# Ledger of designs, part 4: VHH binders against 6-phosphogluconate dehydrogenase, NAD(+)-dependent, decarboxylating (gndA)

Target 1, 299 residues: 6-phosphogluconate dehydrogenase, NAD(+)-dependent, decarboxylating (gndA), of Haloferax volcanii (d4gst8)
Amino acid sequence: MQLGVIGLGRMGRIVVDRVLDAGHEVVAFDLSAEAVAAAADAGAEPADSVADLVDRLGDDKRIWLMVPAGDAVDATLDDLDPHLDGDDVVVDGGNSHFEESVRRAEACSAAYLDCGTSGGPAGAELGFSLMVGGPQWAYDELTPVFDAVATGPDGHGHMGDSGSGHYVKMVHNGVEYALMQAYGEGFELLAEGRYDLDLESVAKTWNNGAVIRSWLLELCEEAFREEGSDLGDVDDHVAGGSTGTWTVQEALEQEVPVPLIYQSLAERFGSRADDRFSRRLANRLRYGFGRHEVARKDD

## First folded at step 1 (VHH)

Design g21 (framework vhh_8dlx_2)
Fold by ESMFold2-Fast, scan of step 1:
Structure g21 (fold): chain B 299 residues (1-299), chain A 123 residues (1-123)
Amino acid sequence: as target 1 above (299 residues)
Amino acid sequence: EVQLVESGGGVVQPGRSLRLSCAASGFTFSSYYMHWVRQAPGKGLEWIGNIYYTGSTFYNPSLKSLVTISRDDSTNTLYLQMNSLRAEDTAIYYCARQGYSLFGYKPDAFDIWGKGTLVTVSS
């Protein structure tokens, strides 16, 4: 099959490379001429605009978007939509909010698939996990592409109606937040606990038959191998949080309790504070309870 | 294009050491778990050990003091070092690639095998 790809950042380039490696044809476009040239070097047909990409594709157009979530998706669709009809398929493989994906599908002249993509940069060799929402026929048409991009035939699935792909991926990311926090707390207890443990060895043992084995645990083992059991100079600031926030917001609207996902999100927010008012007040209240000295800042 | 080719087998005297190599091609070797498996004449397959893409190793407890698995990702090569060889180590030795796993939940499965290299321990 022939696939157009718009957006050639790290993730978009992985889609291009895997689709080409599977023997399909790719027409590639990005605002960065350097990114387009690199994709062309890998075997893609370069396009110099969205309109040019459309012109290079056959009558039934199959287009994969890997642009940043939000306004960039809408701007790309505004450029594409005049050239599309109901026999065409557009895949949003980015990290869009599921409600935005439903809105875009309703407005789009083509069939619109929201495709939650998980696996990070490791997807280059291992393939991605793809959670796809939208019309069944459009998912079926893209199956050869999904087979190429995913970790295998079991690495992609049709979730349901429009929005369900990004919805399932959003919740997946919420679970990921909680799992990362749980691993962090477990290893912190071991690091600060009563035994002098080699955490690389612990992570390796846990990842060979234990209940909590996972790819995240492989990354923990790598971290201890590279940085040491004390994690060397690794900072405690944890960036990101949008997909976790969306999951918590949805949980609140549906009245579903997600305390572990919420707590993991709250810990990320707490990691970014230079100085928390609540902790300063708590310290001052401790002073009021007895003869405890108030901790003071040096500044 | 995806291939695993074992080498380094042959006839070796008891008590000696031997290092087997497995050359990988057609995939990004550094991204995969790799295994060593052997089959002695008239016996079933015996798992020797594995090495993660991170370099961490896990061995069959029956063999752990006798073998070392290592990898060189710069040359796409997997190694099996064997020490104190005995007649019962006579077998065809295979390298195998772990099936895809992003979260460590895939069953123990090998999707690519080498053709094997014969090791005969004999005086």
Scores: ipSAE 0.000, ipTM 0.144, lowest interface PAE 18.6, mean pLDDT 84

Design g22 (framework vhh_8dlx_2)
Fold by ESMFold2-Fast, scan of step 1:
Parts: sequence; structure tokens; C-alpha cells
Structure g22 (fold): chain B 299 residues (1-299), chain A 124 residues (1-124)
Amino acid sequence: as target 1 above (299 residues)
Amino acid sequence: EVQLVESGGGVVQPGRSLRLSCAASGFTFSSYGMHWVRQAPGKGLEWIGNIWYSGSTFYNPSLKSLVTISRDDSTNTLYLQMNSLRAEDTAIYYCAKVSPDYLKLFGSSYFDYWGKGTLVTVSS
């Protein structure tokens, strides 16, 4: 089939490359002329505007958006929507908040699929995991594209109604936060513990038959191979947190306890300060206790 | 000043292979994408495929399994390798230079220079 792709950053380019490799046609646009030229070089038909992309697509347009979440999605839809009708399908493959995805679907002239995309840059070789929400017919129509982009037939699924794709992906990221924190704590105990261990070897062993095996452990093994068991000069500042924050906010609204996800988010926030007011005050209070100690026989 | 000269055409039997060449001069060959286009007797132009300045290729899906486009920037030469030739492949083959504004080009304005063509006849 023919697919339009708007947004040719790292993830959008992977979508282009995988769809082309599967034998489909791609019309590609990005505000960066260099990114468009690179995609054309890979076999995509270049477009020089959103309107030009639409003109190059036939009837029943299928368009994949891979732009930054928030205002960029809305700006793209404002340019795109005058050219669309109800037989067309737009896929938002970015990290949009699920409530914004529901709003956009209601306003869009085309069928709107919210597609939570997981796999990072490794998606280039392995394919992505795709969590799709929206009309069943639109998901069914995009199945050949989802087969090409995903890691395999089990690598994509229709989650449910509008917003459910980004919702499931949001919670996925919350779980990922907790798992990363758990691996970090486990390896920190081993690094600081009573034995002098080769953590690359530990990660490799854990990832070959142990119950906690995962792609995250492959990344741990790689980190120890590249940086050493002391992690060299790797920074302890942990950036990001929007999807984890959304997951915790949703959990609070629904009154569902997510203590591990919350703690992992709190640890990320704590990593961004060299010292904390609360710790400085606690130290001062401890000093005050010692200096103002009162001995009582009835204590 | 820009010149494109195709060569390698001729009479060839069905099922055989043939390689066409296009010698380019008068511009910085390595900086431009190049295309192959053909015209069968009594028919319109049919785009075969292209190779960008980087070496990446894009083919007409109807012809993808039958052709390979390559380039040698050290000799300013473009190639078209054709395999399993059929009577339907009888045509005049042209190489064409894409305009410097390739990101904004459409239809007939896509190419700014063409060669004179080389005839390939697949005899039955």
C-alpha cells in the first residue's frame, strides 16, 4: 500500500525504512529539508509541504504522524484536516497523552488511530511494539503497515476504543520506570556488596534462563561491557518523567495503588538535585536534638 | 555544456542480460541523482528507477526484480543492469539528470537534462 509519513526524526525514519522494506510506497515530509532528502535517498517520495504530501497520496489516504507530542501534533492536524474525509486514516505514533488523543479523534475529519509505539532505536532492526486504539475498521485497514513496522504479527494489537492505545503505552512506560529502578538497585547492591563481581557476566547470566530476563537486561549487559562494572563516568541525573507522571496521575484519579511506579518516579526527581532542602533541615534538626537534649527519669 | 551519453544497447535474445552505461559530463556528477527512463515503440515514457547522490536506489515496482541501477562517481558513469529480458523490454533507454531542486519537482519538470537514448531490441 501507500503511506504518508509526517515527521522524520529517528522514530519516523524507522517507520519509513521498514514500510519501504516491506514493499509499500511512502510519501515523506518533515520541516527539515535534510531529513526529507535522506528519506528520499532511502526510497521515499519526497513532499515539500503537508499539502504536497496530500496531493501525492491517492484516494483513501493513510497518514502516519511521528512528530513531538503536544502542539506539534495539533499544528500538523490543522494543516492536514482540511484535506481529509471520513474514508481517510491518520495514525498518531508519538507519545501523546491519551485524553488529547480522544480530543483529536473527535475533532478529526478522518478516522484517528492513537498508536503507542515502543522499542526505541532498536525498532530499526527488530521492529516496534504497537498498541493501537480507535475504530476497528481503521486498524484492520492499516494491518499491512502495522505488520511491517512491528516486530512480528504478535507485535501489534488493537487495544480498544479511541485513546486506549496511548493509555496502554502510558502504563507500559510506568512499568518500565519501575523495572529500570529495580535493576538499578539490584546491581548497585552487587557493586557495593561483599563480593568483587563482574557485572557484565552477572547480567549475561541473568538474561539466559533466569526469571528476570528481558531486553532491559541486554541493555544492562551492554552498559557494563562498554562502561565497566563501576559504570565509568556515566551521569546519575535521570531526565524525563512525563509518561511516568501521567501514569501516577491516572492511578491517583482511579484510586489504584502503584507504589513501585511512584517510587521510581520520585527517584528520578531526586536525581536532579545535588542537595535537597528537606535533608539540610533534617540535619539541622538532628543537631538541635543533641544540643537541647533533656534527660527525664519518666521517659 | 551538460552531456549525457547512453551506450550498451543493441539486439539481445529473450532471457539474456544486458548492461547499459551513461557517461556524464559538464556538471559535478557525484552531487546529483540520476534516473533511467525508457520508451517502447508507440508508447509513452516509463520511469525505470533512480540512484541518488548517496548511492541509494528507488525502482518502479513493476521492474524492481529485473533491474539494478549503480553508479561510479570516479568515472562519472551511471549503469543499468537488466536481467531476464523479454520482448516487452524493447525500448529506447534514456538516462536523465534530476534538477537541483529535486525536493520540489513534479512530472515533466523533474528532469533538467536527458541523453539521446540507446535502443534495446529484444528479438523473439
Scores: ipSAE 0.000, ipTM 0.092, lowest interface PAE 21.9, mean pLDDT 82

Design g23 (framework vhh_h_nbbcii10_fgla)
Fold by ESMFold2-Fast, scan of step 1:
Structure g23 (fold): chain B 299 residues (1-299), chain A 127 residues (1-127)
Amino acid sequence: as target 1 above (299 residues)
Amino acid sequence: QVQLVESGGGLVQPGGSLRLSCAASGFTFSYKSSYALGWFRQAPGQGLEAVAAISGSGGSTYYADSVKGRFTISRDNSKNTLYLQMNSLRAEDTAVYYCAAKPSWYLSLSPSEYDYWGQGTLVTVSS
């Protein structure tokens, strides 16, 4: 089949390459002419604009968006929508908030699929995990594309109604936050603990037959190999947190307890302050109530 | 196109040995692909049973309790081939043996997690 792809950053280029490798045709556009030229070199048909991409596609348009979440998605849809009808399908493969995906689907002239995409840049070799929400017929229509992009037939699935794909991916990222925090705490205990350990060797051993083996552990092993067991010059400031925040907000609204996900998010926020008001007050209160200080009259 | 082709099956007496091979084409047993591989078997009239699995790196292995200490799973990434060395064979090991691959770094014993399957090779243990 023929697929339009808008957004040719690292992830969008992987979609292009995998779809082309599977024998499909791709029409590609990005604001970066350099990115478009690189995709064309890989076998995609270059487009000069969103309108040009639409013109090059057949009557039933299938378009994959891989632009940054937020305003870029809406701007792209504003450019696309005048050219679309109800037989067309648009896929948002980015990391959008599920409520924004529902809003966009309601406004879009085409069938809209929210596609949570997991696997990062490793998807170039392995394929992605795709969590898809929206109309069943549109998901079914895009199955050959999802087969090409995903890590295999079980690497994609139809989650449910509009928003469910990004919803499931959001919760997935919340779980990822908690797992990262758990690995961090375990290795910190080993680094600060009573033995002088080679953490690259520990991570390798744990990732070969142990219960906690995972891709995240492969990344831990790589980190210790590249930075050393003390993590060299890696800063303790942890940026980001939007998907973790979204997951905690949803958990609060639904009254579902997610203490580990919450704590992982809270630790990330705490990493951004060297001098915390709460710690200074706690220290002063310990002094103030007098239980840790013993005063004696001088002889 | 992904293909797995088993070989090395046949008739063997109890206590004997066989080595099964699984040749892969259409993908590589490299660090980049991180394919986890497994051996599954199906005895006559029985369901599919996990026998052994090996991680994408080749460093993690798993064995069913019934074969632990007797069977050894290994992979040769340069030959793009998975092996199962079967020693001290018993009549209960008689089954069709299937090679399976999943595009993942960690191993699994669930058949549903494997995307690619060979056609199977028969192993008969009898006198």
Scores: ipSAE 0.000, ipTM 0.129, lowest interface PAE 19.9, mean pLDDT 85

Design g24 (framework vhh_h_nbbcii10_fgla)
Fold by ESMFold2-Fast, scan of step 1:
Structure g24 (fold): chain B 299 residues (1-299), chain A 128 residues (1-128)
Amino acid sequence: as target 1 above (299 residues)
Amino acid sequence: QVQLVESGGGLVQPGGSLRLSCAASGFTFSYKSSYALGWFRQAPGQGLEAVAAISGSGGSTYYADSVKGRFTISRDNSKNTLYLQMNSLRAEDTAVYYCAADRTFYGLWTSPSAYDYWGQGTLVTVSS
């Protein structure tokens, strides 16, 4: 089939390459002329504008958006929507908030699919995991594309109605944060515990048959191989996006307890602080109580 | 700490060849956790320009029109090194060359802002 792709950053280019490799045709557009030229060099048909991309597509248009969440999605839809009708399908493969995806679907002249995309850097080689929300018929029509982009037919699924794809992906990211925190705590106990262990060897052993095996453990093994078991050159600052916050906000609205996801978010905030008022006050109160030694700030 | 160190720059005559290397430390070049990698350059009195980029898997490459057919980007994951083979060099190729790495999913490979980590640069001078 023929697919339009708008947004040719790293993720959009992976979609283009995988779809072309599967034998489909791609019409590609990006604001960067260099990105469009690179996609054309890979076999895509270049478009000069959103309108040009639409003109190059057949009557039943299938268009994949891979632009940053927020204003970029809305700006692209504003340019696109005058050219669309109800037989067309637009896929938002980006990291949009699920409520924005529902709003966009209601306003869009075409069928709108929200597609949560996961797989990290490995997606280029292995394919992605795709969580898709929106009309069943539109998901069915895009199955050949989803097969090409995902890790085979089992690497994508129809989650449910509009917003459900981005919703499931949002929660996935919350779980990922909690899992990373759990691995971190486990390895910290081993590093500081009673035995002098080779943590690369531990991670390798755990990743070959143990119940906690995962791609994240492959990344742990790699980290210990490159940095040593003491992680001597690695900063303790944890950067991260908004998905953890979105998951906690949704959990509060639905009154669902997510203590591990919440705690992982709180630990991320704590990693950025160099001196915490609450910790200093608590130590001073313990000193006043007379039951504990107090460590005072020296500098 | 993630660090990129360029080498291989120097003085070369027009029509000559040069190979730049970028040695990475603090991460492994592999398809599971690979960074997208690129080369940028800054000529005297000019802005920063994208030269070439290569995907984490090595399956996709980009080349600026000015260097297409003359330069080849490659990566050796076993040596944790990125290369830029520069052939048929011209005076206009004179610049400080930087290697860069990113793990972002939405950044353009040709945009400097898409890259999280940068080397310090190596000077290439093409003159007779």
Scores: ipSAE 0.000, ipTM 0.295, lowest interface PAE 12.2, mean pLDDT 84

Design g25 (framework vhh_h_nbbcii10_fgla)
Fold by ESMFold2-Fast, scan of step 1:
Structure g25 (fold): chain B 299 residues (1-299), chain A 128 residues (1-128)
Amino acid sequence: as target 1 above (299 residues)
Amino acid sequence: QVQLVESGGGLVQPGGSLRLSCAASGFTFSTSYSYALGWFRQAPGQGLEAVAAISWSGGSTYYADSVKGRFTISRDNSKNTLYLQMNSLRAEDTAVYYCAAGSTYLFKSLDESEYDYWGQGTLVTVSS
């Protein structure tokens, strides 16, 4: 197969490399000339623009978008759409909101697949997990590409109609938030607990036959190996939250209780402030009860 | 379509203030946007150094110890622009400042390897 790839950041480059390694042809474009040159060195055919990429693809166009979510996707589609017809396929492999993916599919002249991509940089070695929404025929046409990009034939699946791929990936990230929080709390109890434990050894033991074994736990083991059981100088600020927020918003709309996902998101928000108004007021209210002295800030 | 264009650099005296802007084109600041933006700098003859980062999705901010308390990173969704407010400037802050954008699921505070797109840079000179 021949695949166009637009967006050659870390994730887009992994798509290029895996598709080339599987024996397919890639035409690659990015705003970064350095990224395009690097992809060309790996065996991709460089394109100078979106129009040039389209010209190089021939008749049946199969195009993978790996650009930042939001207007970058829409701007790319605006450039592509005049050159597309109904037997072409466009894949949005980025982290788009599922409702935006449905809107884009309705407007696109080609078949549009929303592809939730999971695996981070480890996808270079392992391949990604791909959750694909959109027309069945378009998913079927891209199966050889999905086989190459995913961790294997079982590493990708057709979720359902337009939007379902990004929807399932959104919920996946919500679950990931809760699992990260759960591992964090467990290891914090061990770190603060009554025994002086080697947390790298604990994580390794848990990841070899225990019920909570996972790739995420392997990352915990790596963290303790590289930073020590006290996590060295690693900051307690936790960035991000968009996919967790989207998951909670959807859960509220559908009236589905997701207390663990919500709490994990709330913990991220709380990590961003050392001094919270609510805690200061609670301290003052305790003083009002006549039972505790008010803790006051030093200079 | 993604472009980042820095502006606001120039000559400023020690102890002065300067605000850098990064105009984003090809994407908007929205709840569906999962990209992080950061500021990096390179002093003459030196390597790239991280300065500050802000998450699009969570509003989290991170600062290098050398600038913490002096610099503030912020965004204006209506103008699709990221800012770096630089206060109490020192001669050692002299550098070309770059705006950079990266994916949030690869974001690690100030790690430059997580940033996929870069602006062309704006020079800040702190000298009397």
Scores: ipSAE 0.000, ipTM 0.145, lowest interface PAE 19.6, mean pLDDT 84

Design g26 (framework vhh_h_nbbcii10_fgla)
Fold by ESMFold2-Fast, scan of step 1:
Structure g26 (fold): chain B 299 residues (1-299), chain A 128 residues (1-128)
Amino acid sequence: as target 1 above (299 residues)
Amino acid sequence: QVQLVESGGGLVQPGGSLRLSCAASGFTFSKYSSYALGWFRQAPGQGLEAVAAISRSGGSTYYADSVKGRFTISRDNSKNTLYLQMNSLRAEDTAVYYCAATPYLGWLSTQASGYDYWGQGTLVTVSS
């Protein structure tokens, strides 16, 4: 089939390459002329605008958006929507908030699929995991594309109604936060513990038959191989948090307890400050109730 | 293995200066959430006394009232070394000086029980 792709960053380029490798045709556009030229070198048909991309697509347009979440999605839809009708399908493969995806689907002249995409840059070789929400007919019609982009036929699924794809992906990322924190704590205990251990060897052993084996453990093994068991000069500042925050907000709204996901998010926030007001007050309060010697700031 | 080694002690006349160094091995000052570090001293016939401490970030310092304005604590993460610059020394500053470290506290501690790793000590004698 023929697929339009808008957004040719690392993830969008993987979509282009995998769809082309499966024998489909791709029309590609990005604001970056260099990214468009690179996709054309890979076999895509270059478009010089959103309108040009639409004009190059035949009847019953199928368009994959892989642009940054938020305003970029809405700006792209504003450019696309005047050219679309109800027989067309638009896929948002980014990490949009599920409520924004429901809003966009309601406003869109085409059928709108929210597609939570997981696998990062490794998707180039392995394919992605795709969690798709929206109209059943649109999902069914995009199945050959999803087969090409995903890690296989079992690597994609129809989650449910509009918003459900991004919803399931949001919760997936919350679980990812908790798993990363759990691995971090386990390896920190080993690094600081009573034995002088080769953590690359530990990670490799754990990933070959142990119950906690996973792709995240492969990444731990790689980290210890490349940085050493002490992680070299890797900083303890952990950026990000949007999908974890969304998961915790949803859990609070639904009154579902997610203590491990919450704690992992809180640890991430704590990584960004080390001279904390709460600890300074605790030190001063110890003087107040017990006359413990007070530590004070100096120049 | 975590080890702290003090150096720079010795005999000095009243009003003189000394710089103590504490070299750390088995961990780095920039490792993970940096260690909180301190200097303690024990004078002849006295108990262990907190002298100065520096926070994990280096943004906060503590000094005992008896040394404030005369001593300066600092850390050099590139050399993995803690320093205590001691100026205007007095006879009452005569003591064995210990450096100490803890990975567990996120704030300044003036209590010896808050520190997990200790050096062997270096003697400072202030005498004519």
Scores: ipSAE 0.000, ipTM 0.081, lowest interface PAE 23.5, mean pLDDT 84

Design g27 (framework vhh_h_nbbcii10_fgla)
Fold by ESMFold2-Fast, scan of step 1:
Structure g27 (fold): chain B 299 residues (1-299), chain A 128 residues (1-128)
Amino acid sequence: as target 1 above (299 residues)
Amino acid sequence: QVQLVESGGGLVQPGGSLRLSCAASGFTFDYSSSYALGWFRQAPGQGLEAVAAISGSGYSTYYADSVKGRFTISRDNSKNTLYLQMNSLRAEDTAVYYCAAKLQFGYTWKLESDFDYWGQGTLVTVSS
């Protein structure tokens, strides 16, 4: 089939390459002429604008958006939607908030699929995991594309109605936060504990038959191999948090307790402050309350 | 309260030019998505026809085939004003021209039904 792809950053380029490798045709557009030229070198048909991309696709348009979440998605749809009708399909493969995906689906002239995409840059070699929400017929029509982009036929699934794809991916990322924190705490105990351990060896052993084996643990092994068991000069500042925040917000709205996901998010926020007012006050209150010595800031 | 006030209409000879302005009040033009601005016209004995439109983001414009290459839609956010530059005017361009705004969120902005607010219209007569 033919697929239009708008957004040729790292993830969008992986979609292009995998769809081309599966024998489909790709029409590609990005604001970066260099990115379009690189995709053309890989076998895609270059488009000079969104309108040009639409013109090249013919009557039944299947378009994959891989632009940054938020305003970029709406700006792209604003340009694209005047050219679309109800027989066309648009896929948002980015990391959009599920409520925005529902809003976009309601407003879009085409069938709108929200596609939560997991696997990071490793998707180039292995394919992605795709969690898709929206009309069943549109998901069915895009199955050959999803087969190409995903880690095989079992690497994608139709989650449910509009918004469910991004919703399931959001919660997936919340779980990922908690798992990262759990691995971190376990290895920190081993690093600081009573034995002098080779953490690369521990991670490797845990990932070969143990109950906590995972791809995330493979990344732990790689980290220890490349940085050493003391993690060298890797900083303790942990950036990011949008999907974890969204997961916690949703849990609060639904009154579902997610203490591990919340705590993992809180730890990330705490990593960004060297001097926390609450800890300084707690030290001072302990002095007043229990006459403990106060830890004082250095000059 | 939202108001759109057109100006610049009048009598022009065939081949002439005219620029219409639409001053908006009650909301502010910006480069955000989800709103659109447009010009529609109604010629004597005809239905309402979309002439030109511009997206809120400014990335997209639409022109009817009958005016493409002759008319240019533009806006000035600092003046909260929408413009329609009309060149190479023909007798068949004679119509009442309406400024319109789509402020309710949605991605469609080419049909009369897509627009929420309308000006009172300004008559453009192309005659010798």
Scores: ipSAE 0.000, ipTM 0.284, lowest interface PAE 12.1, mean pLDDT 87

Design g28 (framework vhh_h_nbbcii10_fgla)
Fold by ESMFold2-Fast, scan of step 1:
Structure g28 (fold): chain B 299 residues (1-299), chain A 128 residues (1-128)
Amino acid sequence: as target 1 above (299 residues)
Amino acid sequence: QVQLVESGGGLVQPGGSLRLSCAASGRTFSYSSTYALGWFRQAPGQGLEAVAAISWSGGSTYYADSVKGRFTISRDNSKNTLYLQMNSLRAEDTAVYYCAAGPSLYQFLSTKSDYDYWGQGTLVTVSS
């Protein structure tokens, strides 16, 4: 089939390449003329604007958005929507908040699919995991594209109504935060523990038959191989947190306890401050109730 | 990947002005021009505070109450550069200023800390 793709960053380009490799046609647009030219070299039909992309697409337009979440999605939809009708399908393949996806679906003239996309740059070789929410008929129509983009027939699924795709992906990322924190704590204990261990060798051993084997553990092995068991000069500042925050906010709203996800998010926040007021007060309070010596910041 | 580099910090007298810049470093990254960008600061002995943010298009801005009317955020997407014009500086503005990039201004306003890429920081000292 024919697919329009708007947004040709790393992930959008992977969508283009995999869809082309599967024998489909792609019309591609990005604000970067260089990115459009590169996609054209790969076999896509270049578009010079959103309007041009629409004009190049045939009847029953199928358009995949792979732009940054938030304002970029809304700006793209504002440009697209005057040219769309109810037989068209728009897929948001980014990491939008699920409530934004519900709002966009309600406002959109076309059928709107929210598609949580997981797999990172490895998706170029392996394919992505796709979690899709929205109208069943639209999901069914996009199945040949999802087959091309996903890691296999079980690598994509229809989650449910509008918003459910991004919702499931949001929670997936919350789980990922907790798993990263768990691996970090385990390896930290080994690094600081009783034995002088080769952590690359430990990670490799754990990833060959142990119960905690995973792609994240492959990345741990890579980190120790590239940086050493002491992680070299890798800083302890952990950026990011939007999807983890959304997951905790949703858990709070639904009154579902997610202590491990919350704690992993809290650890990221703590990494961004070298000197925390709460710890300074705790030192002083220890003096107040137990006459423990007060630690001072005098160097 | 995206690397953010701050510049323009230094020592300034109370009432003076400074302009901070934040530029993408390394290879050209098309997503740098489509990220919402903002400034955070950390004063000695205090936590991280959001200062100002700007949407990817430049059409929407946010300012903390402590800096409204004194600071102006702007961006030049053709240069992948974010600016913070700081006027009427006070001793209380002394901090390490960090540039951050994230998915949208909407999420920044909702959580104050959901930016995915951070710079190394630049020190601003306001003192006599």
Scores: ipSAE 0.000, ipTM 0.113, lowest interface PAE 21.6, mean pLDDT 83

